# Ledger of designs, part 10: VH-VL binders against Uncharacterized protein y4jR

Target 1, 151 residues: Uncharacterized protein y4jR, of Sinorhizobium fredii (p55518)
Amino acid sequence: MKTLIVEDNPKKRASLVEYYSSEFPSDDLEVTSALISGLRVARDTKPEFIILDMTLPNYSPDENKGSRIELMPFAGREFVMRVNRMSIKTKVIIVSMFETFGVAPRLITLNSLDAELRDRYPNVFVEAVHYSQAQADWKTAIKNARLSLDR
Below, E stands for the ipSAE of ESMFold2; O stands for the ipSAE of OpenDDE; V2 stands for 0.75 times the mean of E and O plus 0.25 times the DockQ between their complexes.

## First folded at step 4 (VH-VL; framework fv_romlusevimab)

Design s18 (from r09 with heavy chain S31D N57D; at its last look DockQ between E and O 0.74; V2 from the best seeds 0.00; counts 0 for: pae E 7.7 > 2)
Fold by ESMFold2, look of step 5:
Structure s18 (fold): chain C 151 residues (1-151), chain A 122 residues (1-122), chain B 108 residues (1-108)
Amino acid sequence: as target 1 above (151 residues)
Amino acid sequence: QVQLVQSGSELKKPGASVKVSCKASGYTFTDYGMNWVRQAPGQGLEWMGWINTNTGDPTYAQGFTGRFVFSLDTSVSTASLQISSLKAEDTAVYYCARDHYDYSNYVAFDIWGQGTTVTVSS
Amino acid sequence: SYVLTQPPSVSVAPGKTARITCGGNNIGSKSVHWYQQKPGQAPVLVIYEDSDRPSGIPERFSGSNSGNTATLTISGVEAGDEADYYCQVWDSSYDHVVFGGGTKLTVL
């Protein structure tokens, strides 16, 4: 199965890769670190499963188009919408270090983003879960989502 | 050759239903979204929404969330628009249009069906 | 909802340059696409992403987009260019497509 991880934090990325590779060693895993590079790989390779951060830079240094690299707090929401537009068969799970997003006074929670994305993209988006090194909830969510793809 | 071929034009009475089909050929049907666009006589183009050809999930523009239903038969590369409870105001040409999405930031329609005229007359 | 405004009509003498405008709040931050529709025919994409031409569209067709105005420019206008022209954007916040009202180009 082809799986894409989009994650800019090196420590979290290594943790995700280590867990996924140990649980699903036969899967073909690709890793990117920015919104636009992730979308390009999703279009080009059509992964069946995507593990995605909510907050990502817009571009990698290689993709910079004359502006500062910006950390986008809602990049994951944008990613899901754009992948849905691609009309590819994929499932997306968001794994986030943060439980709140945005800039005051308009902060929103990971739970409200989860509810929004489930409502808007029910056949692409699976769920959003909190990442913590101390908790295994994100491991369980990834495993359950991936196993649901085994007909 | 990439083509979208629509079903023939229809003359209907108010209160009837109609189904417009759009058959794709020359490309992988499930790789592109399918959009529906309406054009009333002498009027401009009006986007009605689109259907994800992989998941079957429709997105309807505001004003098209009731009597209009998008559907697919992926086994024959066909998208369909069903309009129920037809009104005189539904008289229009209905187009299907292939979604040309670039991951950077745009949606454009690079391939269009020939259009299906639906006329609703007392 | 996002609104695109086009003039209802534009008249241009043969061989001259036609300019068809598409107005929208901060449209310069969006990708603008243009369609040509001749009577009784389906629309044809003539410009995408502000200024790019699909294969088969002559270089006489060009586009620009900045500030609150996008413009389709047709140089050396021919009688065969008579058509309705529509601008279109995608409102990515709501995954909605918006068309302008259309502009009838008359060559006289």
Scores: ipSAE 0.015, ipTM 0.660, lowest interface PAE 7.7, mean pLDDT 88
Fold by ESMFold2-Fast, scan of step 4:
Structure s18 (fold): chain C 151 residues (1-151), chain A 122 residues (1-122), chain B 108 residues (1-108)
Amino acid sequence: as target 1 above (151 residues)
Amino acid sequence: QVQLVQSGSELKKPGASVKVSCKASGYTFTDYGMNWVRQAPGQGLEWMGWINTNTGDPTYAQGFTGRFVFSLDTSVSTASLQISSLKAEDTAVYYCARDHYDYSNYVAFDIWGQGTTVTVSS
Amino acid sequence: SYVLTQPPSVSVAPGKTARITCGGNNIGSKSVHWYQQKPGQAPVLVIYEDSDRPSGIPERFSGSNSGNTATLTISGVEAGDEADYYCQVWDSSYDHVVFGGGTKLTVL
């Protein structure tokens, strides 16, 4: 199986990679840190499973060629929408450190984003879960989603 | 040569069903989504929806739910549109059209079938 | 539902420049594509992503997109350019492809 991780936070990315590699050592794992690089890899390699952050920069520092990095709070939603429109067989799970997104008074919760994405993209989107060092909920969610894809 | 070839014209009575086929060649069928576009006589282009050629999952535009079914036969690189319970208002040219996209930041159609005329007698 | 507005017809003399507009709310934030359809034929993509040309489309065809208006420009118009022209966007918020109503270009 090909799996793609799109995560810009180095510590969270390392934790996701360590967990996934240990749990599914036979999978071909690709890792990116930005929206555009993630979409490029998804299109080019057609991963069957994608682990995605909600808040991402459009370009990584290396790709941005010295331009300022700006985080996009709803990049994960944009990613799911774009991947859904590609003709690929994939499932996406969002793993986020944040439970709210945007700026008051238009804050959106992770739970409401989860409900929205499951309703709008049921063929691609699995769920959105909160990332916490203290809890293993995200590990269980990733494992269950990945195992559901096995023949 | 990349091409989409559609089945021939159909003349049907109200209440009948019709199946229009679209056979792809010259590229890997499952790499690109397939769209259906309708054009009533003397009218403009109307997007009906698309089908993921890798999974077979269809997405229908509002107004094309129910009587319209998108399907695939990947063994022969063919997409099909079935219309049940035909009405006079279904009289149109039906086109299949291939997705053209760059990281899905837009959706356009680069290759089109020649069109299939479906006439429903009143 | 997102709506694209085109003039129903545009007339141009041979060798002159034709401009076909496509109006939409904040259309400059979307990618606009243009199709040419001759009578009895399937549409042909002539411009994609605002201003890019597919292989085989002459440089006489160009596009722009800013604010609330996208424009297809055909310079040095030839008789063979007579056709219906449709603009199109993808409304990503609803995964819906929207076509303009079409513009009949007459070359006289």
Scores: ipSAE 0.613, ipTM 0.844, lowest interface PAE 1.5, mean pLDDT 90
Fold by OpenDDE, look of step 5:
Structure s18 (fold): chain C 151 residues (1-151), chain A 122 residues (1-122), chain B 108 residues (1-108)
Amino acid sequence: as target 1 above (151 residues)
Amino acid sequence: QVQLVQSGSELKKPGASVKVSCKASGYTFTDYGMNWVRQAPGQGLEWMGWINTNTGDPTYAQGFTGRFVFSLDTSVSTASLQISSLKAEDTAVYYCARDHYDYSNYVAFDIWGQGTTVTVSS
Amino acid sequence: SYVLTQPPSVSVAPGKTARITCGGNNIGSKSVHWYQQKPGQAPVLVIYEDSDRPSGIPERFSGSNSGNTATLTISGVEAGDEADYYCQVWDSSYDHVVFGGGTKLTVL
């Protein structure tokens, strides 16, 4: 199975790659670190499973389009929308270190984003889970999501 | 050759229904979103919405909800637009158009059907 | 809703340069696409992502986008360039597509 990981944090990325590769060594794994590069890879390789962060830079430093690099707090949401727009047969799970997003009084919770994406993209989006180095709930979520694709 | 071929012209009475088809060839149908665009006589292009050709999920633009239905028959690489309860103001050329994705993946339309004229007249 | 504004018509002499504008709030932050439509024909994509040309489109066609204005430039205008031209953007907020009102280019 082709899988794409989109994560800009090196430590978290390494953790995700290590876990996923250990659990599913036969899967074809590709890794990117930005929204647009991730979307291009998704477009070109048509991954069946995507693991991504909610907060991502729009571009990677290696991209030479001349666009300004900025951190997008809701990149994951946009990613799901764009993947859906591209009609890619895929399932997406969001793994985020943050539980809340935005600035008061307009704070948005990870749970609210999860509900929104489930409602809007039921055939693409699986769930959003919290990432913690201290807890392994995200591992279980990824594993279950991946295994569900074999059914 | 990549192309979209639409069904022929339609003449309908008010209150009737019409179904316009758009058959794709030369590429994988389910790899690209399909859009519908309306153009009334002497008017500009109006985006009606799009359909995910993989999941079949439609999205309708404002003003094109209710009487307008997008559907798919993936077995024959065909997208369809159905308009019910036709009105005189529905008289227009209807186009299907394929999504185009490039570097930034902002949606453009690179392949268009030839258009289908729908005339609603009493 | 997002709105794109085009002049209704532009006239140009053969061999000269035509410029068709597309106005929108902070349109420079968006990717603008341009279509050519001749009478009785379907639209044809001539510029995408502000300045890129599809295969088969002459180099005479170019595009730019900054601030609140995108521009389609046609150098060395030919009689065959007479057509309606539409700008278009994709609004990521609602996954909606927006067209400009169109510009009729007349070659004098």
Scores: ipSAE 0.838, ipTM 0.923, lowest interface PAE 0.6, mean pLDDT 95
ESMFold2 (binder alone), look of step 5: mean pLDDT 92; pTM 0.946

Design s19 (from r09 with heavy chain T59Y)
Fold by ESMFold2-Fast, scan of step 4:
Structure s19 (fold): chain C 151 residues (1-151), chain A 122 residues (1-122), chain B 108 residues (1-108)
Amino acid sequence: as target 1 above (151 residues)
Amino acid sequence: QVQLVQSGSELKKPGASVKVSCKASGYTFTSYGMNWVRQAPGQGLEWMGWINTNTGNPYYAQGFTGRFVFSLDTSVSTASLQISSLKAEDTAVYYCARDHYDYSNYVAFDIWGQGTTVTVSS
Amino acid sequence: SYVLTQPPSVSVAPGKTARITCGGNNIGSKSVHWYQQKPGQAPVLVIYEDSDRPSGIPERFSGSNSGNTATLTISGVEAGDEADYYCQVWDSSYDHVVFGGGTKLTVL
């Protein structure tokens, strides 16, 4: 199985990679840190499973020469939509450190984004879960989503 | 040769339903999304939505929910549009059109059906 | 909802150059596609991704896109180019394909 992780935070990315590699050592895992690189890899390799952050930069730090890194709060939503438009067979789970997105008075919650994406993209989107080092819920969510793809 | 062939013209009464079909040939049907575009008499092109030919999931533009249904029969490489409870405002030429995908936010229609004229009159 | 604005008509003499504009807020950040539609026929893609030509489209068709305006340019216009021309973008924020209102090109 080919799996793609799109995560810009180094510590969270390391935790996701360590967990996934230990739990599914036979999978072909590819890791990217930005929206555009993630979409490019998805198009080119057509991974069956994608673990994605909601808030991502358009380009990684090593691609963003001389410019400030700007985080896109709804990059994960954009990613899911574009992957669906590519018509590839994949399942996406969002794992986010943040429970709210945007700026007051127009704040959107992770739970409302989860509901929206489940309704809009039921054949591509699995769920959105909160990431916390103190909790194991995100590990369970990733494991259950991945195991559902085994035949 | 890559082509999309649509069903023939329809003349319907208000309140009736109509089904327009679009048969694809010359390519792998499930590799490209299928779009529906409407053109009222003397007016411009209006995008209605699309269907993911790989998953079968339809997506409707804001004005085309409820009465409009996109469906597939992959065994015969055919996409269909059904309109229920027809109104005079539904009078138009309906086109199916094939799209591509691109990570750079590219959606264009490279192959079009010939169009199906649907006339709704009393 | 995103809006594309085209002039309703453009007239050009045979052999001259026609320019058809497509206005949109920050349209230069989007990919613009152009379609030709002759009376009673389905649209035909003539330019995609701002300036690329599909196989079979003559070199006299070209495109550009910057700022708030995209332009379809047809050089050496022939009578057979008389048609309606539509610009089109993908508005990813609303999961929408947006067409311009169309421009009728008259060759006279």
Scores: ipSAE 0.301, ipTM 0.737, lowest interface PAE 3.5, mean pLDDT 88

Design s25 (from r09 with light chain E49Y)
Fold by ESMFold2-Fast, scan of step 4:
Structure s25 (fold): chain C 151 residues (1-151), chain A 122 residues (1-122), chain B 108 residues (1-108)
Amino acid sequence: as target 1 above (151 residues)
Amino acid sequence: QVQLVQSGSELKKPGASVKVSCKASGYTFTSYGMNWVRQAPGQGLEWMGWINTNTGNPTYAQGFTGRFVFSLDTSVSTASLQISSLKAEDTAVYYCARDHYDYSNYVAFDIWGQGTTVTVSS
Amino acid sequence: SYVLTQPPSVSVAPGKTARITCGGNNIGSKSVHWYQQKPGQAPVLVIYYDSDRPSGIPERFSGSNSGNTATLTISGVEAGDEADYYCQVWDSSYDHVVFGGGTKLTVL
């Protein structure tokens, strides 16, 4: 299986990689940290499974070539839509440290985004879950999503 | 040769249903999305939505939910558009068109079917 | 929703240059594609990604896109160029495709 992780936070990324590599050591794992590089890898390698953050920069520090890095709060939503447009066979799970996105009075919740993406992209999107170092819920969600691809 | 061949014209009464098919050849069917575009008599092009040919996931534009259904039969490289509860306003030429998607910034339609005329009259 | 505006008609003499515009708010930040449709026929992609030509499209066809206006330019116009021309963009925020209203090109 080919799996892609798109995560810009170094600590969370390390945690995701450590867990995934330990649980699924035979999978071919690629890791990226930005929206555009993630989309490029998805198109080129057509991973069967994608673990994605909701908030991502457009470009990694290296790709940005000295420009200020700006985080996009809805990058994960954009990623799911664009991957669906690629017509590749893949499943996407979002793992987010944040439960709200945007600025009041137009805040959107993780639960609302989850419902939207499951409705719009049922054959691509699995679910969005909250990341917390104190809880193991995100590990269970990743494991269940990945194992469903073996059936 | 890459081509899309659509089913023949249809004349239907209000309240009937119709299924327009679009058969692809000359390329890997599941590697390109399929779009549907409508053109009412004397009017311009109107995008109805598209279907992911690999996953079967359809996306409908506003105004084309409910009565319109996009489907696939990958064994014969065919995409289909079904319209239920036909109304006079559905009279149009319906086109299928192959997605030329680039993840960087665009969606264009490089190959088109010849069109299927659907006429709804009593 | 995003809107593209085209003039409903353009007339040009044979051998002259026709210019068909496509107006949209900040359209220069989007990729514009152009289709030619002759009576009773399916549309044909003549320009994509602002200025690129598909194989088989004559070099007389060119495109540009800047600011609030994209333009399809047809040099040395021939009678066979009479058709309706449509511009098109993709609004990635909504996965929505938008067509202009079309321009009928008459070669007189």
Scores: ipSAE 0.344, ipTM 0.786, lowest interface PAE 3.4, mean pLDDT 90

Design s26 (from r09 with heavy chain S31D N57E N105D)
Fold by ESMFold2-Fast, scan of step 4:
Structure s26 (fold): chain C 151 residues (1-151), chain A 122 residues (1-122), chain B 108 residues (1-108)
Amino acid sequence: as target 1 above (151 residues)
Amino acid sequence: QVQLVQSGSELKKPGASVKVSCKASGYTFTDYGMNWVRQAPGQGLEWMGWINTNTGEPTYAQGFTGRFVFSLDTSVSTASLQISSLKAEDTAVYYCARDHYDYSDYVAFDIWGQGTTVTVSS
Amino acid sequence: SYVLTQPPSVSVAPGKTARITCGGNNIGSKSVHWYQQKPGQAPVLVIYEDSDRPSGIPERFSGSNSGNTATLTISGVEAGDEADYYCQVWDSSYDHVVFGGGTKLTVL
């Protein structure tokens, strides 16, 4: 299986990679840290499984050519929509450290984004889960989603 | 040579069904989404929706749900549009068009079928 | 729904420059594509991603896009350029492709 991780936080990325590599050692794992590089790898390698952050920069520091890095709070939502438009066969799970997104006074919750994406992209999107270093819920979600893809 | 070839013109009575086909050649059929575009006589281009050629999942624009069905036969690199319960307002030229989608935030159509004229009259 | 506005017609003398506009709210933040359609024929992509030309499209076709207006420019206009021209964007919020109403270019 080819799997792609898109995660900009180094500590969370290391945790995701360590868990995934240990649990599915035979999978071909690619890792990126930004929206555009993630989309490029998805198009080029057509991964069957994608683990994605909701908040991402458009470009990694290496790709940003000295410009200030700006985080996009809904980048994961944009990623799911664009991957759906690519005509590839894949499943996406979102793993987020944040439970609310956007600008006050109107904030959007992770639960409402999860419901929206499952309704709009049922053939691509699996679910969105909260990441916590203390809890193993995200590990269980990743494992269940990945195992559902075994034929 | 990359091309899309559509089936011939159709003359139908109200209430009938029609199936328009679009056969692709010169590229890997499942690498690009397929779109349908309608053009009523003397009118502009109207996007009807698209179908994911890898998964077979159709997406319909508002106004093209129910009577309109997008389908594929990947074994012969063909996309099809079926219109049921035909009405006079369905009279139009129907085009298939290939996605030129890239991760760069756009959807454009680089290859078009020649069009299929569907006329609905009593 | 996102809306693109084009003038219904533009007239130009042979050898002069034609400019066809496409208006849309903050259209400069989107990629605009242009199609040429001659009578009885399928549309042909002449400009994509604001200003890029597909192989086979003459250099006299160019495009720009900023603010609320995208423009297709045809320099040294020839009789064979008579056609309807459509601008197009993708409204990613609704996964919806939007076409302008079309502009008929008349060369005298």
Scores: ipSAE 0.376, ipTM 0.766, lowest interface PAE 2.9, mean pLDDT 88

Design s27 (from r09 with heavy chain G33A N105D, light chain V97Y)
Fold by ESMFold2-Fast, scan of step 4:
Structure s27 (fold): chain C 151 residues (1-151), chain A 122 residues (1-122), chain B 108 residues (1-108)
Amino acid sequence: as target 1 above (151 residues)
Amino acid sequence: QVQLVQSGSELKKPGASVKVSCKASGYTFTSYAMNWVRQAPGQGLEWMGWINTNTGNPTYAQGFTGRFVFSLDTSVSTASLQISSLKAEDTAVYYCARDHYDYSDYVAFDIWGQGTTVTVSS
Amino acid sequence: SYVLTQPPSVSVAPGKTARITCGGNNIGSKSVHWYQQKPGQAPVLVIYEDSDRPSGIPERFSGSNSGNTATLTISGVEAGDEADYYCQVWDSSYDHYVFGGGTKLTVL
């Protein structure tokens, strides 16, 4: 299986990579840190499984020269939409450090985004889960999603 | 060169089913999505949905779920539209049209089939 | 549901300029494509991504898109330009294409 991780936070990325590599050591793992590089790798590599952050920079530091990195709060939603348009067979799970997005009084919850993406992209999107250093919930979600592709 | 050739016209009774085919040539079939577009007599163009030519997964516009089925036969580079339980309101010209799977683009329909007229009458 | 609004008809004298509009909420943030359809024929792409022309489409055809209105402009109109014209966008909110209702261009 080819798997792609798209995650810009170095500590969370290291945690995801360590867990995934330990749990599925035979999978071919690619790792990227931005929306556009992630989409490019998805198109070129055609991974069967994608682990994705909701909030990503459009370009990595290597690509975004001369300006501060600006995080896109709904980059993961954009990623799922674009991958759905590609000629690839893949499943996407979103693992987010944030449970709310936007600014009061118009906050959007991770649960709301999960429901939206399941409805709009049922052939591609699996679920969105919260990431916390103290929780094991995200590990269980990743494992269940990945194992469902074997069945 | 690059072309989409559709099957011939159909005359059907209400309640029958019909299958319209669209054969692609001159390009890599799986590099382009195939769209279906309907045009009722004297009416405008209606997008019905698309099918991923690499995976076979269809996506239907809201008005076209249930009785309409998009399918592929990749061995002959052909996409098909099947309409079951035909109604008089299904009388239309049905077009196939391709668009590209570029991750950076939402591409126009650059190549269209010639259209298949489906007439549903008693 | 995203809606594109076109005038049902536009009349223009030969050699003059025709302008066909396509109205949509914040359409300037979307890529607009235009198709020409002559009676009994399949549509033909004449403008893609707001203003680009496919190979074989004469320079007389141009497009623009800003705010809430996209426009197809045909300069030096010829009798052969008589057709129905349709605008189209991809609606990323619902993951589908939307066509305008079409505009019949009459050259007379």
Scores: ipSAE 0.011, ipTM 0.577, lowest interface PAE 9.2, mean pLDDT 85

Design s28 (from r09 with heavy chain N105D Y106W, light chain S31Y)
Fold by ESMFold2-Fast, scan of step 4:
Structure s28 (fold): chain C 151 residues (1-151), chain A 122 residues (1-122), chain B 108 residues (1-108)
Amino acid sequence: as target 1 above (151 residues)
Amino acid sequence: QVQLVQSGSELKKPGASVKVSCKASGYTFTSYGMNWVRQAPGQGLEWMGWINTNTGNPTYAQGFTGRFVFSLDTSVSTASLQISSLKAEDTAVYYCARDHYDYSDWVAFDIWGQGTTVTVSS
Amino acid sequence: SYVLTQPPSVSVAPGKTARITCGGNNIGSKYVHWYQQKPGQAPVLVIYEDSDRPSGIPERFSGSNSGNTATLTISGVEAGDEADYYCQVWDSSYDHVVFGGGTKLTVL
């Protein structure tokens, strides 16, 4: 299985990679840190499973030599929508450190984004879960989503 | 050559239904999304939604849910638009148009059908 | 809902340069596509991704997109360029395609 992780926070990324590699050592894992690079890898390698963050920069520092790096609060939503338009068979799970996104007065909750994406993209989107270093809920969510692809 | 050929014009009474077809040729049908665009007499272009030709899943723009149904017959590379309970306001030219890219870049329409005129007499 | 604003009409003399604008909030952060539509015909893609031309489209057609305004520029305008022109973006937040209201180009 090919799996893609899109995560810009180094500590969270390391935790996701360590957990995934330990739990599914036979999978081919690719890791990126920005919206556009993640989408290009998804297009080029067609991963069957994608783990991504809701808030991502548009470009990584290594790829942004001519434009400003901008944080995209709803990058995960855009990613899911774009992947739904791709010709790939994939499942996406969002793992976020934040429970609210955007700025007042357009503040949106993780729960409402989860409901929206499950309704609009049921064949692609699995769920959005909260990440906490102290808790294991996100590990269970990732494991259950990945194992569902083996059936 | 890549082309989209649509069914001929239709004249219908209010309350009837109509099915507009769009047959693709010259490319792999399931590799490109198919969009529907409406143009009422003297008006601009209005996007109605699209259908994923690989999965068969439709997405409708607001205002085009309920009476409008997008469907596929992949065995003959054809996408169809069905409109039920026709109203005078449905009088328009209906176009099918394919995505420029393979779902991963930007949604632009490089190939269009010739259009199907649907006239609802009232 | 995202909105694109175009002037209803633009007039230009043959051989001169026509500029058709497409206004949208922070439209420079999106890719803009342009279509030409002649009476009784389907639209034809003339510019995609702000400034690229499909095969067969003359170099006289060019595009730009920055800030709140995208512009289609037609240099050395010919009588055959008379048509309605539509700008279009894809609003990725809602998977919604948005067209401008259209601009009628008249070559006088």
Scores: ipSAE 0.013, ipTM 0.589, lowest interface PAE 8.0, mean pLDDT 86

Design s29 (from r09 with heavy chain S104G N105D V107Y, light chain E49Y)
Fold by ESMFold2-Fast, scan of step 4:
Structure s29 (fold): chain C 151 residues (1-151), chain A 122 residues (1-122), chain B 108 residues (1-108)
Amino acid sequence: as target 1 above (151 residues)
Amino acid sequence: QVQLVQSGSELKKPGASVKVSCKASGYTFTSYGMNWVRQAPGQGLEWMGWINTNTGNPTYAQGFTGRFVFSLDTSVSTASLQISSLKAEDTAVYYCARDHYDYGDYYAFDIWGQGTTVTVSS
Amino acid sequence: SYVLTQPPSVSVAPGKTARITCGGNNIGSKSVHWYQQKPGQAPVLVIYYDSDRPSGIPERFSGSNSGNTATLTISGVEAGDEADYYCQVWDSSYDHVVFGGGTKLTVL
């Protein structure tokens, strides 16, 4: 299986890669750190599974000189919408360090975002889960989502 | 209202220089990249490059290095294109165009300036 | 360098469907955007990301992209649709844009 991780935080990225590589060593894993690079890899390689952060920069300084939007709080939502339009056979899970996004009165929660994406993109979106070093919930969510794709 | 307003037409002799300006209004200038697109008389659209309005860093397409300079003045929400050592083949309409932002799509152009005609003749 | 090929002209009768093609090697793996340009005017984005319509663009305009050909489809063509149409993609670099040569749509 080909899997794509899109994560800009180096520590969280390392944790995701370490877990995924140990749990699914036979998978072909690609890693990117920005919205646009992630979307290009998804379009070009058509991964069957995508692990995505909610908050991402448009560009990585290394990938493309100059960041237009340094950090987009709803980039993960944009990613899911764009991937759905690509008509590729893939499933996306969002793993976020934050449980709220935006500013009042437009503040949205990870739970409300999860409900919205499940409703709008049921063929592509699996779920959104909170990343916590103290809890293994995100590991269980990734494992269950990935294993469901083996059938 | 969201708009890009460009400077007026220019008539120049070969070897002169010209500066075309593009003033943005109705949105946060530094949140969207600015592109430059050229169209010679009776010809198609040709992308020249873009400038990152947040960092000020320009990127030029292969055919537009050297004589072409992208710059900006964020205090007045204006992007500029300077062409030095003008040649007859620089005769064209020059457009500024904004990156599409709402969907994180940096490579579609949703708002365009009205165009600036630059004519180079002796 | 990547090249997009469009027919130079397409003619269609009022009320019929016009199809404007944009050919490119493996273009189906890229995102295609379409612009309408009327004489003396700036281009207008009519389709982006293969098939999405900007606000204000009538649903008569649709797009598709697969294999080596992207297509802009205009159903129920009206006289006001007469214009030049350009397809556009990003090539192998994030900072390089390619436009097709343009197609003049004539409504007769």
Scores: ipSAE 0.006, ipTM 0.512, lowest interface PAE 11.0, mean pLDDT 84

